VHH binders against Regulator of G protein signaling rgs-3 (rgs-3). Designs and how they scored, part 17

Target 1, 363 residues: Regulator of G protein signaling rgs-3 (rgs-3), of Caenorhabditis elegans (q18312)
Amino acid sequence: MWRSYKAETPELADETQEVDLNLHDSSESDHEGRQSRSASITSSTSAPASNDVTLQVPITNSSATSPTPSTGSMYFIAGMFDGKEKVNREQPPMPTTDGVEYPRAASWAAGNCANVLNDDKGKQLFRVFLFQSLAEENLAFLEAMEKLKKMKISDEKVAYAKEILETYQGSINLSSSSMKSLRNAVASETLDMEEFAPAIKEVRRLLENDQFPRFRRSELYLEYLEELLPRSYAEKWAQSFEGLLGNHVGRHHFRIFLRSIHAEENLRFWEAVVEFRSSRHKANAMNNLGKVILSTYLAEGTTNEVFLPFGVRQVIERRIQDNQIDITLFDEAIKHVEQVLRNDPYVRFLQSSQYIDLLSKLK
Below, E stands for the ipSAE of ESMFold2; O stands for the ipSAE of OpenDDE; V2 stands for 0.75 times the mean of E and O plus 0.25 times the DockQ between their complexes.

## First folded at step 4 (VHH; framework vhh_5c3l_4)

Design a6 (from s15f with R31D T101E H102T S111E; at its last look DockQ between E and O 0.33; V2 from the best seeds 0.00; counts 0 for: pae E 8.0 > 2, grease 25.3 > 24.2)
Fold by OpenDDE, look of step 4:
Structure a6 (fold): chain B 363 residues (1-363), chain A 126 residues (1-126)
Amino acid sequence: as target 1 above (363 residues)
Amino acid sequence: QVQLQESGGGLVQPGGSLRLSCAASGFTFSDYAMSWVRQAPGKGLEVVSDISGSGGYTTYADSVKGRFTISRDNAKNTLYLQMNSLKPEDTAVYYCAKLTETEFSSGWYTEYFDYRGPGTQVTVSS
């Protein structure tokens, strides 16, 4: 018995009240004033002149005889671009996994570069990565600067500061300003540590914003984590999609699988949204990342085009256009992509050789 | 069921201080990172601060850095936000939010809010 609830349409009363926008005009007026003051000051001086000293260096005419043009073989000195052989720096040793539990190693990728640098094994692994990336000088410079800071003011400290400059001035990519400050600091012999601060800050920024993000995604780090990964963690991925995506090793293997089925763009979008959300403390960075995500993943005909419901895409486009960018910008989009990934690729991944072989490798 | 309940909001003068609290239940509180987020009138949601499950790691928005302090008591299942030197621009509804994971458990900081409280109003006015 379908009871027909009669929706009583309440009559919206029409009251048109003419609010009289009175325009009032008013006018006035005044006035003043004044003053003056003058001051003059003058002064003057002066002079002097002089002297002309005409030193007559004599023109001695000696008739040097025209020696015969010996056909000197133009040895084309092929300019050996002495690309300064980056001195065959021995590769730093890999840290062992001994005494390292998975959560410890996983924490190196969390937060900021300090997490990896404050751990002895993490720092060593990061050093290996930096060496492979031809960026080891950044960490070495910071370590040298920390050593310098701990030294007492002495001739030895001054000598060490000069050695640092000589060692790193050609290998560290510093701004002209920071390099100038560093040179001034070393030249002053007083070693004002504040003058080193610009260079230190710039190198830290490079590590934090470039090398550390690369390290977190590196095969070197992933292989180290995989060696530490308990089998029980991987087994839980069969029950938790979030657990799979949340784990670096799991996500890596899932990415390889997604690539094989031509669905990797969904994971790339997911990662980009995670990065977008991580930038929430930096409004300008978040705004820029939002626009990049739109152009990279949501624009029609892009190589990384993610298929979203039309209405979801339009809302994102409108919000970006209207500068209404916040942490919620991609909430509906990411929910959709996660559902897509859960419904087919995830299920297939759990049945794939990629996952099964990983499980067989883990202890 | 996961529950989050904010408290400690109110009206305060510029330069004043407030301490927000969030009571958490229905999950293992220490296993999850937590966030304070805020929404000012006519603005979107802004993340104010984050704290790891253990409390060993914290982050702050540039707008609140040096003025606000996030902390947690895992034994009490409570998240805190100490707000000092409050400004009119800090006027917003403040929400406690649960993240999906602890950065130490997964090795990746998943930045998803899966639950959020009803919020508490903070008004900074002369």
Scores: ipSAE 0.018, ipTM 0.291, lowest interface PAE 8.0, mean pLDDT 81
Fold by ESMFold2, look of step 4:
Structure a6 (fold): chain B 363 residues (1-363), chain A 126 residues (1-126)
Amino acid sequence: as target 1 above (363 residues)
Amino acid sequence: QVQLQESGGGLVQPGGSLRLSCAASGFTFSDYAMSWVRQAPGKGLEVVSDISGSGGYTTYADSVKGRFTISRDNAKNTLYLQMNSLKPEDTAVYYCAKLTETEFSSGWYTEYFDYRGPGTQVTVSS
């Protein structure tokens, strides 16, 4: 299980400042209060295929049956709840909220898609999302593979393996090599599960890299979370900036407010750094994300450009050039961005209709 | 006041073993995830392993998977790292680090190391 199941909401601000003198790589920045200067040096990076929040434009639609855009469709969700657009396909049932508390449901989006798939309610919600996205065959294939794995070698197991191939070979989008491996594994009739592994791994990566990030951002998941959100949690955001940013529903409403004052870029950078830190055990992914963050948010002239105190960007660029990329790379930058958000937009959000109207709807 | 103190480092031959310990105080130890982080000469920080507050979930860097084991004793406020089959590339200063977890987002989006100890040197030399 991922660490999110026991996290507590951080305090908005302690009446006493916490100073961490034991970490020289602290996110505390000495550059606070200095005016940002335009960067004279532009940085460029090659953009690998990525599912992070900084790259929401997929290169290729991975679903043969689903025209799912990178931005969630409101009408996709509204059509389901309002009964818009009849479909001939039977939708799986929505999971109830019975016995589900907000922290449990919030944990479904943590880490990788195993978290949501390992929870009965979360798996069911993800299945509804996949159905709405015309991508349910990917999960169904993985479920069929788990059933096959548990069967004893027999004529029944061989027949089921052939059924799986016939059912899914035209609907799941596998590379030629993985599809060949799947066909060979079925044809061998010894049914060594290691011969199915290439196909299983590729379908898991497809869910992980395409569908799970879209689920985490989906109106379906957000609405489920908001239904569970206690008013008392949202009331605590007035005393905890960290609580606001750490809450998926709170962050969503704060984003809407920031857009209304044309200041969303700082929040997008904050989210990108959080994803960077979450990739800490995958050195290649972390290196690539660090370069993407530099080019997307810290390069002059981007629509997402974040302004930093003198020298902060230059330190980040030099560390990347020297291949000194680690989990502390953006600590000074993110501390500055958090202060910028805390000092003005956060205070204004708490007085805004966006926050007040949300509170009036929560129980 | 949060305090972390590592111990158990030293010089060992390739293929050998060491066990690191980290004594923690100044916070409710069982409420927080913990990490071992290392810094090899001339390199940045590498997160070696994480463990949840309860101890029920662990993760490992690919470079140490199958050789290192993280554990904790919440009654003794102590974090451990058992390091087996040591290699010269494991030579580093090893730090015990406390994480800050968040409850109300899609996972660990605000987690970071807010405290670390002074570190303990591990040297693996042929």
Scores: ipSAE 0.012, ipTM 0.520, lowest interface PAE 8.0, mean pLDDT 75
ESMFold2 (binder alone), look of step 4: mean pLDDT 82; pTM 0.836

Design a7 (from s15f with R31D T59E F104Y T110V; at its last look DockQ between E and O 0.35; V2 from the best seeds 0.00; counts 0 for: pae E 5.4 > 2, grease 26.9 > 24.2)
Fold by OpenDDE, look of step 4:
Structure a7 (fold): chain B 363 residues (1-363), chain A 126 residues (1-126)
Amino acid sequence: as target 1 above (363 residues)
Amino acid sequence: QVQLQESGGGLVQPGGSLRLSCAASGFTFSDYAMSWVRQAPGKGLEVVSDISGSGGYTEYADSVKGRFTISRDNAKNTLYLQMNSLKPEDTAVYYCAKLTTHEYSSGWYVSYFDYRGPGTQVTVSS
């Protein structure tokens, strides 16, 4: 017996009060003023002229006999561009999955580059990635620097510092300043470890800001994670959209599916907003990311244009224009995109061969 | 129902200290990362500090780094913010906020707030 609760519509009364917008008028006035100042500054000076010295060095006519043009064989020294033998650097071995649980491997992509570097298996996988990316010298340099730091002050330490410089000066992309500091440090008899700090900082920055972000989205890392992924995790994605997006492997397969239905821009936007929110402790980074997101995903005619309600886009544009960028900037937009993804693409994904084949592969 | 309630705000002189507390209920407190956020008059929402569900990880805004300390007592369902060396620029309403992401959730940290307390006023003035 479903009791029909009659919502009594209270008659809110009509009171029309005519508040009189009085017009008042007034007036005035003044005034001044003046002044002019002129300042003239002049000055002058002068000329000097001098001298002509005509040194007459004498034309001695010596009749040197025309030696016969020996046809010097222009040995075209084909400059052996010794293409730097890509030293057949052996590819570092892949880490095994033995003794690695999925949560451990997944944690390597969380936070900063230290998470992957502090794990023996993670570091090895990252090393393989760096090798494939022609950036292995960055990690090797940092490891060499850590070794150098642990060495006692001795002739061996100085020798090793010289070896580091010789090994890496041509392979690491350092600023001129950092390279100069590194050279000075190695040239010094009293290895000042502080002179290595600029180079270390730059290489760490490269790993953190370029290689590590690339590693996190690399096929190498995703394949390693997929091998570790329990089937039960994938099965839970059928019940949790958040679980799907929160999982690197799940998100990867969902991305492939979204690409097939021309809806990947929604996931790209979602990821960009997640990155934006992750920068919440860095005001300048947040501001820059906010502007980039606007121009990349919300501007009309962009390749990655995400369709938002008109009012939602306008609010974002206004807030960015007014420099009112905070963590909430994309809250309505991301809610809309998540809803779009949940309502159709997610449901279709769970029925797709992409998801079914993954489930069949997992143990 | 999720509930968050901030306390410990007040008036303090520059260089002074305050300790904020947030009582949490209606969810498994230890499973969620928590944040302190603040809003100064006429400014947007600033994230002050975050702490993981276990309390093992903390992060701070550059503006408060070295001065503020976030902590939690999971047995008491309470979040804390120790604020030292307070500046006039720290004047704001401070809110306790619950993050949507569980600790150790595999993948990207989905960092948005699904709940925020009513806030507590902190005023730093001479």
Scores: ipSAE 0.517, ipTM 0.841, lowest interface PAE 1.0, mean pLDDT 84
Fold by ESMFold2, look of step 4:
Structure a7 (fold): chain B 363 residues (1-363), chain A 126 residues (1-126)
Amino acid sequence: as target 1 above (363 residues)
Amino acid sequence: QVQLQESGGGLVQPGGSLRLSCAASGFTFSDYAMSWVRQAPGKGLEVVSDISGSGGYTEYADSVKGRFTISRDNAKNTLYLQMNSLKPEDTAVYYCAKLTTHEYSSGWYVSYFDYRGPGTQVTVSS
């Protein structure tokens, strides 16, 4: 079945819709409450915030050391691994916002990491994120491989390939077979790029499947987006609930408000369903997400529990039990959750200091 | 009045090719992402492919990746699905579907399909 259904969304309200699909990691972090660093919001009581994304561990206490701090300075570097001079590593510069409009920057979060990597400003912002996450070597390796690919067979190309191996051999997490293929390709001096492909694919998968989702939900990216957000976009949220929920910045501020009234679980469920729908082309992933949503949000007694009318939860549970999972699985549940959010929290958010103060700061 | 009309279905041998078309009217076509969705006899819905309003982003189900190509001609208000290397398991009714959300450069959508056509039958048998 399909839902044939008259859309009521105005064309103007649609232009601000977007979503953040990386809820499940944030939801687990919120459940644990592991980051209690935030200063008190002064004078007001209640509403401890759980604005805890996995990449917002702010303190420089040593977890497992990244390869950057342990390695001596053997090469010239300008900021990341691919330096020209032997100098201490320095953080790459933040990209300016000059010439960047909000829709362009918002598009960096869409699809896969190709979108952000194909934009000069977006790529630089992602590089800053990776540096702050002690993972910049992965992008640097891929950039070095692209440079190597474009070189003609020469002593220079052989020397560069050996430099790449020396630079990244200890820092890139590759399977032993891919590392062996990389070493063999360099040692043979044939430099056939097909021999490098296993390593390139593994590193690209790490960027796409792990680091890019974390970038999309990062404070770094959200702050960059907020600098670009036109006041007129945020003003339209007063006339479009869908516009608010679909906007990265809008949803972030709405989440903060929902936390203050202990009502964030409905938004987390909404985001999980959006992620479920975005997995529609990968049946195994969609099936797994459907099961995770059931156990995380519809299980009785959890802190993430979303309350649904009787019959709605039971139909979902039965369909999952019978392996009847398709894109429509949560349609009735999400309709209820959107109604709950629209009827009360959304109206209160529009009256809140969270929204009003944001409008005052936007241009 | 939103109208979607699929065409181009038929009987094809395994390994053959077929091109589906969907004529759209009653809305600003370029403002909306579009999908091809199929339903084999007695089975659930499978989203075959999506395309953004601009045509800049496409996605494919794993079952058709490398064999099917979605495209659109915004000047003609027409959505296409080029199907190559067809297999018996591709036998289904294929639907053209409009999403509720404007997408220009994003592969993400926040809502559900709001309209679909009546569908066109594709049968792959030898």
Scores: ipSAE 0.144, ipTM 0.626, lowest interface PAE 5.4, mean pLDDT 75
ESMFold2 (binder alone), look of step 4: mean pLDDT 82; pTM 0.838

Design a8 (from s15f with R31D; at its last look DockQ between E and O 0.42; V2 from the best seeds 0.00; counts 0 for: pae E 6.8 > 2)
Fold by ESMFold2, look of step 4:
Structure a8 (fold): chain B 363 residues (1-363), chain A 126 residues (1-126)
Amino acid sequence: as target 1 above (363 residues)
Amino acid sequence: QVQLQESGGGLVQPGGSLRLSCAASGFTFSDYAMSWVRQAPGKGLEVVSDISGSGGYTTYADSVKGRFTISRDNAKNTLYLQMNSLKPEDTAVYYCAKLTTHEFSSGWYTSYFDYRGPGTQVTVSS
């Protein structure tokens, strides 16, 4: 059996009443290794940590166009339209929140990018994100391909295909092979959409594997979600730690609180394990994520080091060395991290201005 | 107390079919996503399929997609796995597992397994 809490009966698992944690002295605990040591290390070493779970974890061997380790501004330049500098370009309009409920907007981040692309409000928000990231061309290319597909074969279709190539060949990040296939497809008079498939697939993989994870973590998306968040949802966080962590807006505010007390590393580890478990149908991806989590969070001296009970790290390390990676790899570690977060920072968060001020602003 | 009990395993020839069942008790079944998880001899756990509490959202491992179908009957507190076109590679102990979250479709992906049954053996061999 694997459990996030060690309980033989559900009734006892719901309570931690034997210990009084909300008194005036509840800011300190004799549980060593909780938040203060780890938080100090994390805060003093690096301040620019993002709120993304997938930044360090999701790697695949499917990304043929992955940037080199030293690539930064160069990636954004490669996504630029026509080679023109994107100074003074017009941002697409923000979608309204009118008529949008929180569960609908929260679902845009679930699964794969098809969820956001199949919702007219979600797609528009994603377009704004891509524009701000100098990467709008990737979505625009896919939209142009859909328009091309719907056209009947004609001189107009041939002209449009040439326009697409001219417009995007310098701005989209295609492999040499896919770019050649795209040029050949445009040069043919038949305009068989199967000949465009390599380019379409590669751009869609870039959107899925790079840009969609960044959208899920973006301030743009978080702000949109927060405008929609019902007060009643946030009120329930006081009764459910799992509800707080499972809510994207709740987790964001909890992170801000944790950073203010230099204790964010446990939450970052928790998020990394969630991403690891989300890859449970893709064994190679799960194996790679497990190794990245070990090196990022459990190795001595890292910026994100998380402290675990005696022997827990060593068991994880041995299982990875023995190639015994499955969905249970981090179960003991995440159980400890959840207990650390639940027993002290969670209680303090519920009493903090971060949570109380948020409640006062929600409808 | 949460209890899960699998049944329906057995020996079957390649290309055959089996239907696994899992009887659930001790929790509000319809509130939780459920999974089938398997463990082949000498290997780790592989998640075969997931289903949301309502039954409206399902996922499958690539190795079983198109051959296996997960379903649930919330009135009977029972989870099912229909397994068609079975292969020797499907030989494993199959576990019914409860997830800790109510729903995949809520836009949250925080679920992990907290309970499983004792498992049922599926053997695919001529």
Scores: ipSAE 0.031, ipTM 0.571, lowest interface PAE 6.8, mean pLDDT 75
Fold by OpenDDE, look of step 4:
Structure a8 (fold): chain B 363 residues (1-363), chain A 126 residues (1-126)
Amino acid sequence: as target 1 above (363 residues)
Amino acid sequence: QVQLQESGGGLVQPGGSLRLSCAASGFTFSDYAMSWVRQAPGKGLEVVSDISGSGGYTTYADSVKGRFTISRDNAKNTLYLQMNSLKPEDTAVYYCAKLTTHEFSSGWYTSYFDYRGPGTQVTVSS
């Protein structure tokens, strides 16, 4: 018996008060002043001279036997990324899963790009991703720079620096400033490694802020993780919603399920809030991301609109408006969304073919 | 019931040091990431440092990096914050906070602070 609460529409009265804000025009004027100062300073001088000393060094005709040009075996560093031949590049080999436990592979997506780069298998997988993304030159450049850094100052080092410039100057997206610095460094006979620092920093930033985030979300990485996923981990998702969301493979399969029931926006919002919270050490990034989340997920009529209690949304809007953005900004919203996900989609997911088929594939 | 209790706050001179402690109870302490957060007068809540459940992963705000060290003793259910080279800008109420972590991933995923202590006042003044 759903009682029809007749919301009585209170007649809000029409009072039209014409507040005549006469903003006055005031004009004023003033003046001054002058001064001049001159200073002059002068001088001067001098000249000197000449001396012509014609030292007649005798032309001793020593018949220098032409040393046979030692064919310096240009060790073509065969394994360097040739930025010119993008079209015929062989894909790097996929790393095997041999000797890799799931926690190791999962750690590659944790923290920063260094976690994947410092692991031999992780670095190789990331290399494959970069190749598929046409961004392999970024990693190759950094590796070349590390090699260059380890070289002793020699003609060989100078030659290698020139080779690096020639190989990557057309393939790496550097600022004009960093490219100029790189060119200057290579043009110098005394390779100052500090002049390479701007380029290295920019390429590292690209890997960290663009390619690495993409890698973490890539099908390539997810497939590799799924192959390593113990069945026991997936079984525990039936007992832990947090375990499901916290696992990359679990979250991926849950996403596919949520998409099928038209509830994916809740997970997208959840991920955006996780990202927001991950930026907690960067005030400007947090502020910007908070505003983006508001406009993307909480604005009325958006394609990714997440339904929140009215009061929760209003508090978020007010806090953003008042520039009261901190790590807690979305705490009530994310709790609500997690509850929504737990109460229905999660339960249905555990009963879905998506989850059951995954369990059947895992060892 | 989850309980968090901060201690070790006080008045200190600029350049001084303090060590904060947080006693935790009512949950499996090692299974959860923990944070130190602070709130200065008239400012929002700032995350100072985080530590994973195992203690193997730590993060720091740029403002405290190289000066502060977060640690934990899981056998004692205690979180620590060693604060060195304190500055007037470090004056705040410091809170111990429990994170909602997703332990089945080796990733660093957190949803929100589900519990926070009452806080301890740190004042850095000449």
Scores: ipSAE 0.022, ipTM 0.524, lowest interface PAE 3.8, mean pLDDT 82
ESMFold2 (binder alone), look of step 4: mean pLDDT 82; pTM 0.838

